VH-VL binders against a6uvu3. Designs and how they scored, part 28

Target 1, 145 residues: a6uvu3
Amino acid sequence: MDKRITLIGSKIAKTGNEFIYCGVLEECSECRFKKICHDGLIVGKRYRIVSVRSAKHPCIAYGDGVKVIEVEPSNNFTILIESKKALEGLTLSHSDIQCNNILCKYYNLCHSEGMPEKYKIMELHEKIKCPKGNSLIKATVSTIN
Short names: E, the ipSAE of ESMFold2; O, the ipSAE of OpenDDE; V2, 0.75 times the mean of E and O plus 0.25 times the DockQ between their complexes.

## First folded at step 16 (VH-VL; framework fv_felzartamab)

Design u4 (at its last look DockQ between E and O 0.02; V2 from the best seeds 0.00; counts 0 for: pae E 5.0 > 2, placed apart)
Fold by ESMFold2, look of step 16:
Structure u4 (fold): chain C 145 residues (1-145), chain A 121 residues (1-121), chain B 107 residues (1-107)
Amino acid sequence: as target 1 above (145 residues)
Amino acid sequence: QVQLVESGGGLVQPGGSLRLSCAASGFTFSRYWMNWVRQAPGKGLEWVSGISSSGSYIYYADSVKGRFTISRDNSKNTLYLQMNSLRAEDTAVYYCAKERDYFGYRYFDYWGQGTLVTVSS
Amino acid sequence: DIELTQPPSVSVAPGQTARISCSGDKLGDKYVYWYQQKPGQAPVLVIYQDSKRPSGIPERFSGSNSGNTATLTISGTQAEDEADYYCQAWDSSTAVVFGGGTKLTVL
């Protein structure tokens, strides 16, 4: 089984795009190609498209057709980091944000379970108004280890 | 026939808590991702939270992270939303929504009728 | 997160064609979904994946999406089509995003 091959709607079949695998549709339960579309993918996991085959195939689930793609697991996280450290492309070692405000609406972004040892900044988003006055920016990061 | 029936809404003071339930029928509940979407009076729709079919993956809108907890019981075909530290801006009709798409490009093919949560003093 | 912009209202006479736009940066690279909501009722999906109709949705409803704009089109608009309409797309952070809604008035 090729665990890294699947099919996705032709509009989204672009290298670098990411998706979350949500499982088999009922309409696809009897499809001869069910295995290639779904086998080896884990429900709820995020994947990144690393290559796209150009041929377009008909599919009941996507009216514009599907393309064969090669994917790899994505470990992107949304976290808060200090604005001073926040440059796209940098690799940083994990550093704890010292805050005991468990009722803060940003608490889970500051104290994410399963924090990586190192991460690479993939994309910067908005600065947030930290109740404790920390200078923090929301970022999408990719884990490295 | 797909049915989603929300319950547990009501009037609460700021800082209070409520637990919403959504009873599902007419489909294989354990196969589908489920979501909460809310609508403040006179306002548009706002996605609140989603949970994977097994319950292993959970997502929240930034506005509710740390205060709301989504969960599901697949043996009872029931979706839950525990809402703590409620604020006036949480006042809304809360809809249970059934997700459809196998690649996380989320859309909601069936909605419940909603349950009203009012947070005021 | 991507912002989806809709006009707040659209008016049309019965039998005419109604067009409701939804604008967002590179929206044509995404699948767009449309929901109809009548007062006191839950939203109902009327268009998915830009242009497909769920079972039970009248054929007068159609959709398109290219460039920065998706459009819901109702041909031969009927009084019962009067409702609020919301577009919806997914973004890269797993958050679903809705447009602000458009009130369609007939007559």
Scores: ipSAE 0.180, ipTM 0.652, lowest interface PAE 5.0, mean pLDDT 82
Fold by OpenDDE, look of step 16:
Structure u4 (fold): chain C 145 residues (1-145), chain A 121 residues (1-121), chain B 107 residues (1-107)
Amino acid sequence: as target 1 above (145 residues)
Amino acid sequence: QVQLVESGGGLVQPGGSLRLSCAASGFTFSRYWMNWVRQAPGKGLEWVSGISSSGSYIYYADSVKGRFTISRDNSKNTLYLQMNSLRAEDTAVYYCAKERDYFGYRYFDYWGQGTLVTVSS
Amino acid sequence: DIELTQPPSVSVAPGQTARISCSGDKLGDKYVYWYQQKPGQAPVLVIYQDSKRPSGIPERFSGSNSGNTATLTISGTQAEDEADYYCQAWDSSTAVVFGGGTKLTVL
């Protein structure tokens, strides 16, 4: 496992939580934690927090400060896929469900960020009642390397 | 070798002002956070203030907020502490401390010899 | 706010092992640093990041941190180790925090 050290907002700094690394902010340019926060992470990639240090550090981006965390790239994802593609063991190329309803409770599952280009369907879950009538099913998928 | 030399300490009356200096050498001063730590006679260490490499981030202990001002001149490799409205409880040896960063955690790998500030009527 | 508590004094015979504790709420989730201060001298870093020794610090100095307590251990304590020892941690609200210090006496 390729573990990395970084910093993240104190409120979301919990073991097991995941986040998408979004890159360097302008505010980070003179921050002494810049290297710690940003080096070793890949923009757009999802990471899982595997450990958290309790000490807090000041941060311009996070009002409540940040904590040192140890992270690893996420391997499993929960997403919605088209029912017609839903087969356990099947490898798929990722594509978002085309929908512009950002207020939909399923939006993040339909447009999951940090997804690998290819993944394997590991487990199928319940069918989702899409407000637009799309035939979708919840699935756990794993990164294919 | 790293060297930190404090100066500016002395005797001052309550309500008075002093300006401490810390001359740094032996390392790239502009790359490191610097701090002031004080120690009252016969007492323990108390963090006073810290300043980031560029001066963009400044922090004070509650006991000195509004009265003390930390600053630095990287072109002169010098750290400063302007102390106003001094009180008897500010009497202490004031140490200049170089900060070492390790995964963002703050600790001090080098200290100066200190300069004594005595506030007394 | 984090508060670090140390025993005021610890005594040890030469050659014996000295242990100085530093207690704080969930201190094991923080890194702890230790400083040695001899009379009339500035503090010297002896342990950083719980258990790491700076260059030049004797191997008899070691550190640990778990639960609510960090411990500085000096094995084979020597007369020259007599000094005040301070633990230190970091917190965003309190900033840098020192323990009250422990006077180590070598009998």
Scores: ipSAE 0.026, ipTM 0.668, lowest interface PAE 3.8, mean pLDDT 91
ESMFold2 (binder alone), look of step 16: mean pLDDT 92; pTM 0.941

Design u5 (at its last look DockQ between E and O 0.24; V2 from the best seeds 0.00; counts 0 for: pae O 5.8 > 2)
Fold by OpenDDE, look of step 16:
Structure u5 (fold): chain C 145 residues (1-145), chain A 123 residues (1-123), chain B 107 residues (1-107)
Amino acid sequence: as target 1 above (145 residues)
Amino acid sequence: QVQLVESGGGLVQPGGSLRLSCAASGFTFSRYWMNWVRQAPGKGLEWVSGISSSGSYIYYADSVKGRFTISRDNSKNTLYLQMNSLRAEDTAVYYCAKDRDYIWGSYKYFDYWGQGTLVTVSS
Amino acid sequence: DIELTQPPSVSVAPGQTARISCSGDKLGDKYVYWYQQKPGQAPVLVIYQDSKRPSGIPERFSGSNSGNTATLTISGTQAEDEADYYCQAWDSSTAVVFGGGTKLTVL
């Protein structure tokens, strides 16, 4: 079951958009759409909208209402990986690059949210000059099913 | 009730450093993005930085990139802003602002603000 | 990069309707948020998602957003509504953007 049905704000309900699901709002507790919105999603996971229905539904959290969307877990991520692990086709367990320099322009690539537990390296890009001297490579990775 | 309390503001010379803190209570801090927004005296609001729930995603305004560092300690319900290489134009009231929702990547707004802490950069 | 433009000031007589505009390229395709800030105070969210009022915000506050312009409307403006108002939007590439703010004066 890769595809899930959920609801999202009308203006952001666009095919191709991605979001990270972060859980249920308190206001959703008594909502009749609570199950549709939340039961099929995993907190911390990044999803891509694959289809959008035109009809709007009322929502206490979204002022312009919500639309029904079909989503799937995101299957493409751009991250930095250690050069020694950089092999196209290789499956890795995700772990953030251990670095506390949050001022680094590559920080988000070293510490990406919504990553799957395991991914496959699909494409290697340029080697990155890490300010701390780490040997890193930019990579496109995909979720392992 | 939600409460955000900033601290750490003060007078500092150009080139100096200052660390701001924001103590959060009344909500599950670890579930929300947090932000710093500043306002120079007599001027408008300027978003400074944002940090995701876990701290893995961080955004900075161009004006502070390379100088400011946003961080958080979810175990302490505290947001931080380390400001280095301070400039006169960094003089402002710095507000801690809470993201409203649990959805990242599409929309962002702030439902609660702290009272702010004044940072003055002057020779 | 998205840029939000507000008039620097708007004046209304008590009981009249105040309208504060916020303009940006294709702003109607985004959610717009409005904040009220009174002197010496922190901003307060008064409108979210273009037209939704948070709890505690008077019904005289409303919002709309279409085309390139979002509008904050205050019907039956009262003296206590005198404040600075800021529109705000989100862009995934530039993050949070505020308008320049509008000083609302109640005459």
Scores: ipSAE 0.027, ipTM 0.668, lowest interface PAE 5.8, mean pLDDT 90
Fold by ESMFold2, look of step 16:
Structure u5 (fold): chain C 145 residues (1-145), chain A 123 residues (1-123), chain B 107 residues (1-107)
Amino acid sequence: as target 1 above (145 residues)
Amino acid sequence: QVQLVESGGGLVQPGGSLRLSCAASGFTFSRYWMNWVRQAPGKGLEWVSGISSSGSYIYYADSVKGRFTISRDNSKNTLYLQMNSLRAEDTAVYYCAKDRDYIWGSYKYFDYWGQGTLVTVSS
Amino acid sequence: DIELTQPPSVSVAPGQTARISCSGDKLGDKYVYWYQQKPGQAPVLVIYQDSKRPSGIPERFSGSNSGNTATLTISGTQAEDEADYYCQAWDSSTAVVFGGGTKLTVL
């Protein structure tokens, strides 16, 4: 499983939040939580918080403290999907929206290059009225596996 | 002491190109994320781009995606911004800005700034 | 991305308290940072993580953030505090966003 246990600043420790792991601080060298906080995370990689434990612990670097979280890797894209398929948290198989109007201002969001075979809907944004009448919604999605 | 010195600004025609440099000293450059922030004359601040300490991870503002390329050379302690397809709206003072070292990107802020270099895009 | 809204200007008499607001949807769930910029100079960080002062920033500068609004407060405002002030927050899609700036005028 890709899920990992780590710690994050208490204020941003919310299920569904994403963060980029930026590495170990000099202050962390003698911290008793150093291994739990940092082991297994890759510098520069984006993670999504999937659960949060409510207990707050002191952090040598940040006075607001930290909470224990579970995380999974996240690789986010912005696309347009049909509004009827759009539910936050749903996993969909990729299919192109059938339209060859290359002059459409939304073309690249409908035909995203490099789209993964499957994706999970992370967040829904504004609805878009396609010039051909499709009912679309802008979504942030992430790769799975 | 941390020092950031931008260079490479100047006058350029619309559609032209320009490369900015930022020479860094007084800290271990290869350990910190670096950024470009710009300010049009008489206007507010706009973040442009950021690059991870190793250079492996790069972020751009939507307004510059596809036209600007951020890069760094850790052996020379230098940050770069290659600016292509320039438009009048890119006219600004461009600041090199240092991220403070932090564990999570959500804590991003800029603790040291250079004095900036002026880019003017005009016919 | 989140939009940060600041009033274009705030005026205070010397010695009075200035309050500069920064509004955004659920901004209290994020850390807010404040920068001071004097004419012809680079910005200087004056508040980080909502309410903390960097070394060298006078105690008259303070900050708060809850709900949809962060506030920079300058008590006992002095002539040297006349500047533009910008709020900043993290945005997961674009990394960072700034408010439009507030010009503080001291008489």
Scores: ipSAE 0.566, ipTM 0.686, lowest interface PAE 1.0, mean pLDDT 84
ESMFold2 (binder alone), look of step 16: mean pLDDT 90; pTM 0.924

Design u6 (at its last look DockQ between E and O 0.23; V2 from the best seeds 0.00; counts 0 for: pae E 4.9 > 2)
Fold by OpenDDE, look of step 16:
Structure u6 (fold): chain C 145 residues (1-145), chain A 121 residues (1-121), chain B 107 residues (1-107)
Amino acid sequence: as target 1 above (145 residues)
Amino acid sequence: QVQLVESGGGLVQPGGSLRLSCAASGFTFSRYWMNWVRQAPGKGLEWVSGISSKGSYIYYADSVKGRFTISRDNSKNTLYLQMNSLRAEDTAVYYCAKDRDYFGYRYFDYWGQGTLVTVSS
Amino acid sequence: DIELTQPPSVSVAPGQTARISCSGDKLGDKYVYWYQQKPGQAPVLVIYQDSKRPSGIPERFSGSNSGNTATLTISGTQAEDEADYYCQAWDSSTAVVFGGGTKLTVL
C-alpha cells in the first residue's frame, strides 16, 4: 500500500523476503545512496520486498553490493491495549503502555516498535492479567495510513 | 572505543537463578540489537538470546526457552540475562555481543570478555 | 533449521595457505560471518558479509561463499593465526547459528 524505495544486499534482495529496518549505520554517513537507502524507512518497522530492480550498486556494508527494492510495511500487529479502549473496528492513536518492568513477559507487547500513529482494531483476544494491575487486552491491529 | 563488560557470573546450584548484566559504552546503545552468546568449557560458541533496540523483538535458543529472559535498560546502557531453573549444561562463559544489524540480518562486531557461570551441586 | 558444519581441525605450515570450510544447505544464499578466537580471549570478527574484512584485520584473511559452502582463507599463514575459527549465519526461524568451530594449528 504505502510503498517505499530502498537498497538491500544483492543476495537477499528477493521478492517476498522481509527485514526489520534498524537505522543508519556509521559507514553510511558519507554514502551517496544514503538518502534513497534510509530516508524512507522507519526504525523498528518490518518491511516486505515487493519488487527488485536488476541494477547492482556498490555498498560498503554488503560484500556483494546492493539492489534497489520496493518495499511495503507489514500491516498487522499484535499489541496490548487498554481494555477501556478495546472495541473491534475502532481506530486508535498508538501510545505505549506506560510501564518500567523490563522483565515482564508482556513488555514488548506493551512497547512495540515500528507501530503506526493510528491503527484499526481488527480482532480482540484474551484479557491479559497485568502484574501491575493494568486492565489490558491483546489485540490484532492494522495500519490505517 | 566500544566496551562491553559482563558481570553477575558465579557459582550456583542446579535449579537456582542468576542475573547477568552487560554494561555498554562507546556507542549509542539504544541503536543496536544486543545478544548473549555462551561457550561451555572446551566447547564451541552457542548463541543464547538476542533483543532488538527497544526490546520488541526477542529471540531465544531452544535450549534456554522458558528459562532465560533477555532484557535491556537503554537509560542505563545495560543488557540483562535472567537465568532461571539453571542446569549443569548451562555452565559456560557468557559473552555480551553487540549486533551489527543490516536490515535485521545479524552478526556481532564487538564482544565482551565474558563472565563465567558455573552450575554445580 | 540451518545447520553449519566445520572440520574440527586444520593444520598448516607457516607461510602456507589455510582454508577452513563451513557447510550448510543452500548456505550460498545467506551471508556468512567468521570469528577468530584465541585461548582465553573473546571472539573477534574477521570476515563479514561473506568476504568483507573489518578494519584492523590483515589482508591475508579472505572469505567466499557459494553453493553449500563458505570458506575462510588465510594466505601466508602466520603463527599468530593459530586459533579457533567459527562461521556464523542468520535465519529468521532459527535466529543466529554458529558452526562447531575449527582449530587451526600452525605447525
Scores: ipSAE 0.537, ipTM 0.787, lowest interface PAE 1.2, mean pLDDT 91
Fold by ESMFold2, look of step 16:
Structure u6 (fold): chain C 145 residues (1-145), chain A 121 residues (1-121), chain B 107 residues (1-107)
Amino acid sequence: as target 1 above (145 residues)
Amino acid sequence: QVQLVESGGGLVQPGGSLRLSCAASGFTFSRYWMNWVRQAPGKGLEWVSGISSKGSYIYYADSVKGRFTISRDNSKNTLYLQMNSLRAEDTAVYYCAKDRDYFGYRYFDYWGQGTLVTVSS
Amino acid sequence: DIELTQPPSVSVAPGQTARISCSGDKLGDKYVYWYQQKPGQAPVLVIYQDSKRPSGIPERFSGSNSGNTATLTISGTQAEDEADYYCQAWDSSTAVVFGGGTKLTVL
């Protein structure tokens, strides 16, 4: 969709990786390639790397150099979902986990405010020890729209 | 030259509230993301919360989400942490930390002195 | 999601080399940072981006990161290096994660 070209440290320049753009470093303020690296990125927004060029380029901000990447905005959320429903790439309609244990340390991940009606599972993480015995797994999900 | 000074720590009972402040000087505060990191007595470092340079994006550790609120006032060069519903496990020294990374929270180049929060009955 | 594991303590004689490990799943795919914390003081950044030293950090401090393990190395260790050392990485599911810390004792 709204894909952009930028440069990022070579070690983290991998398809599927995400980052939060934090703005221009003081070391980069006079760099002749500042526009290519930074224009079109919004401070505080999360981006996902969708392609990576293999060549390394020198950079004062990254001692191991940088690679050219293509990125798109990411509207990713971390939530808990039932393990039986969890496959990477699957699109699910939102449904509440049936639990009203408001003292649970995981409560906000089970009942995230502002959850979209539909979401796509981008990455599965660890299973958690649910106090009520539900089989739950942490997931990074993306909004569908 | 960069200086971060925390204040507002103290003794509070469980369920109570405290507001921490961090006064910043020696750099352009409004250009940088800011963070809170805590350390329980005799324990390791735990990141608590971060806030973007304009305050539009805010992130919390799971352990404090829903109870703590990070904020900043760029006109006063001050970072805040409002802590509500305090628990014994929130007892720690709370550090204010400057983020220098424009692609996330990759490292903290300056730290404040810390302010002690003690939660006990 | 990522857990960073450090040994709880390392002991070294003055002048010898100290090595402090930090282990995590695919840690070599991430940038690793190291902080020194002396008693009663705030942490100080000693290594960033795996192996680079900030201005004012002695050349005896070095770092490496590959595979599942990052290592902070202090050559010619001095008594003043006695401190707790923390590794740190970034995790996309949470903003920042620290290792549990290693107490370096110089005897």
Scores: ipSAE 0.178, ipTM 0.654, lowest interface PAE 4.9, mean pLDDT 82
ESMFold2 (binder alone), look of step 16: mean pLDDT 91; pTM 0.934

## First folded at step 18 (VH-VL; framework fv_felzartamab)

Design v1 (at its last look DockQ between E and O 0.57; V2 from the best seeds 0.00; counts 0 for: pae O 11.4 > 2)
Fold by OpenDDE, look of step 18:
Structure v1 (fold): chain C 145 residues (1-145), chain A 122 residues (1-122), chain B 107 residues (1-107)
Amino acid sequence: as target 1 above (145 residues)
Amino acid sequence: QVQLVESGGGLVQPGGSLRLSCAASGFTFSRYWMNWVRQAPGKGLEWVSGISSSGSYIYYADSVKGRFTISRDNSKNTLYLQMNSLRAEDTAVYYCAKDRDIFGSYRYFDYWGQGTLVTVSS
Amino acid sequence: DIELTQPPSVSVAPGQTARISCSGDKLGDKYVYWYQQKPGQAPVLVIYQDSKRPSGIPERFSGSNSGNTATLTISGTQAEDEADYYCQAWDSSTAVVFGGGTKLTVL
């Protein structure tokens, strides 16, 4: 496992929680914990908390302080994929569904943040009735890298 | 210093359309969630819409779903709100509001614009 | 769906303690945020994460949250504190929600 040590807000520091790393804040530039918080994480990538330590540290970004956590890149995602690509066991390079209808209830599944570059289709779910007529299917995918 | 400047408000007839803009400066715009919050005259605050840093996560209040579209251009440090099929009840000052937390886990706003007035009337 | 209920108005004499409540189902399990809004101005964050005070906000402002009720407390209320106050929370299903607002009058 590609585990990393970082810090996160104390109230959301729970095993099993996920977050997307969004990068360094300007306020963090002189912080003594800057390296712990930011080194080893990739902007835009989704991480899962695998363990939480009890120690709290002050943070200007999190008013209630932060806790030390161990994280790993998220390895499971639920997304929509084109039906023609939908085959369990198949490895795909990720690309968002080509759609600009941000009002669609499926938009976030078609454009999920923090997706790995490549994934393996683990399980296929129901076909989705796309308002634009796209042939889409819900799938559980796993990171392979 | 952080600045949020709304524009695009005005008078429009029911059923009309209007596009609001929010110009952001003083912070790394592309790292923060952004929101629209409106306030009808003499009424309270109503959250309208939110968009994640990359634009992949989008949320709408039920009152505007299907009619309003939030978007952003990170290269221009600008937030947008396309409002279609406007109704009288959409009359309000529309505020641009910046999320404090970059993770999107603490959804609250540390900076607000001055607001832009949208009046929907025949 | 999360709903936040505030009293429409609260009155307090100068120097006294003002308390503004914000009620919601299991609200104590969430972080609550408070905003102050004066006439003709944009809202200003005065409390975040239940009880934390942003820089520049006077120490007389404090917050608490437990059970089903969050409370904004202004100790030693001053005339300048007269404003509308809004509580706010977040839910994954409904996103951001504001209370109805409370008009604080300093007598």
Scores: ipSAE 0.006, ipTM 0.573, lowest interface PAE 11.4, mean pLDDT 90
Fold by ESMFold2, look of step 18:
Structure v1 (fold): chain C 145 residues (1-145), chain A 122 residues (1-122), chain B 107 residues (1-107)
Amino acid sequence: as target 1 above (145 residues)
Amino acid sequence: QVQLVESGGGLVQPGGSLRLSCAASGFTFSRYWMNWVRQAPGKGLEWVSGISSSGSYIYYADSVKGRFTISRDNSKNTLYLQMNSLRAEDTAVYYCAKDRDIFGSYRYFDYWGQGTLVTVSS
Amino acid sequence: DIELTQPPSVSVAPGQTARISCSGDKLGDKYVYWYQQKPGQAPVLVIYQDSKRPSGIPERFSGSNSGNTATLTISGTQAEDEADYYCQAWDSSTAVVFGGGTKLTVL
């Protein structure tokens, strides 16, 4: 099953939001609903919210309660790629952008965790102003499997 | 029982370097984002830097970008802060803080170390 | 880009209710966290996600957040509650924003 049902804090529960699942909170370790909230989610994996039920439920972990959401694994990633390689539909092999600036505000888009060996460019977005002068464009890519 | 123990603070000249360490125990270190927060003498709290569980997502406050480098070694359960080009304004107690957010971007800190003092003075 | 404003100090008599405010533009749309810090000690989380208490925090601590203002409330304030209190929220331009802190004096 590609889609999962879980619970998330009401202020985060918006269709289209993505998150990286970081694990069970200490307060939830003995909660009667722990399995419903956390079963089927993998620590470190990105998920996208595809639907939200409007009813709020009380939760020890979230201040104004939680909402039931449906999520799916996010196999589409937003990354930065070299503009010269940026053609929609093109399949690229993973390669590092030659930049060791770990402090860059775009670092997480240049060096996204979990990047597949190959990916397909699904959509091109805006070019960015790289502090190091690299010619980079923001792109949505899909895993090749 | 969560424990965070900072070390590596001390007196250093302006322009100098220090490397802070934070030894973690009592939880699965590799599951959690970790942070450095500092507090200058007589002043409030200032978040400095954060790092994801794998080390692939890294964030810095503007005041330290280009001078400080956060890192972690999950095999040693240790968080690091390499501080270069130190300034008098970096004088503070530096706290290691365990992140408690499920979603990696809505940070709050459920456990803090005791802090280590960094003094930058001529 | 949110800035969190707290009063610099609040004074209460023992047994009375202390209220510490934290103001920011549309703060009610964010989760707010509160930390207690006693002199020479590390901060301790006392309220998370607007209104929840971690295990071990006395029931006299409570929190709320709506509109532009979050409030930490300490009912039946004790001498041991004398400390600095910081609110905290998330800011998209930086990962974490703290308020300037409020010194609570119990006299």
Scores: ipSAE 0.117, ipTM 0.601, lowest interface PAE 4.8, mean pLDDT 81
ESMFold2 (binder alone), look of step 18: mean pLDDT 92; pTM 0.939

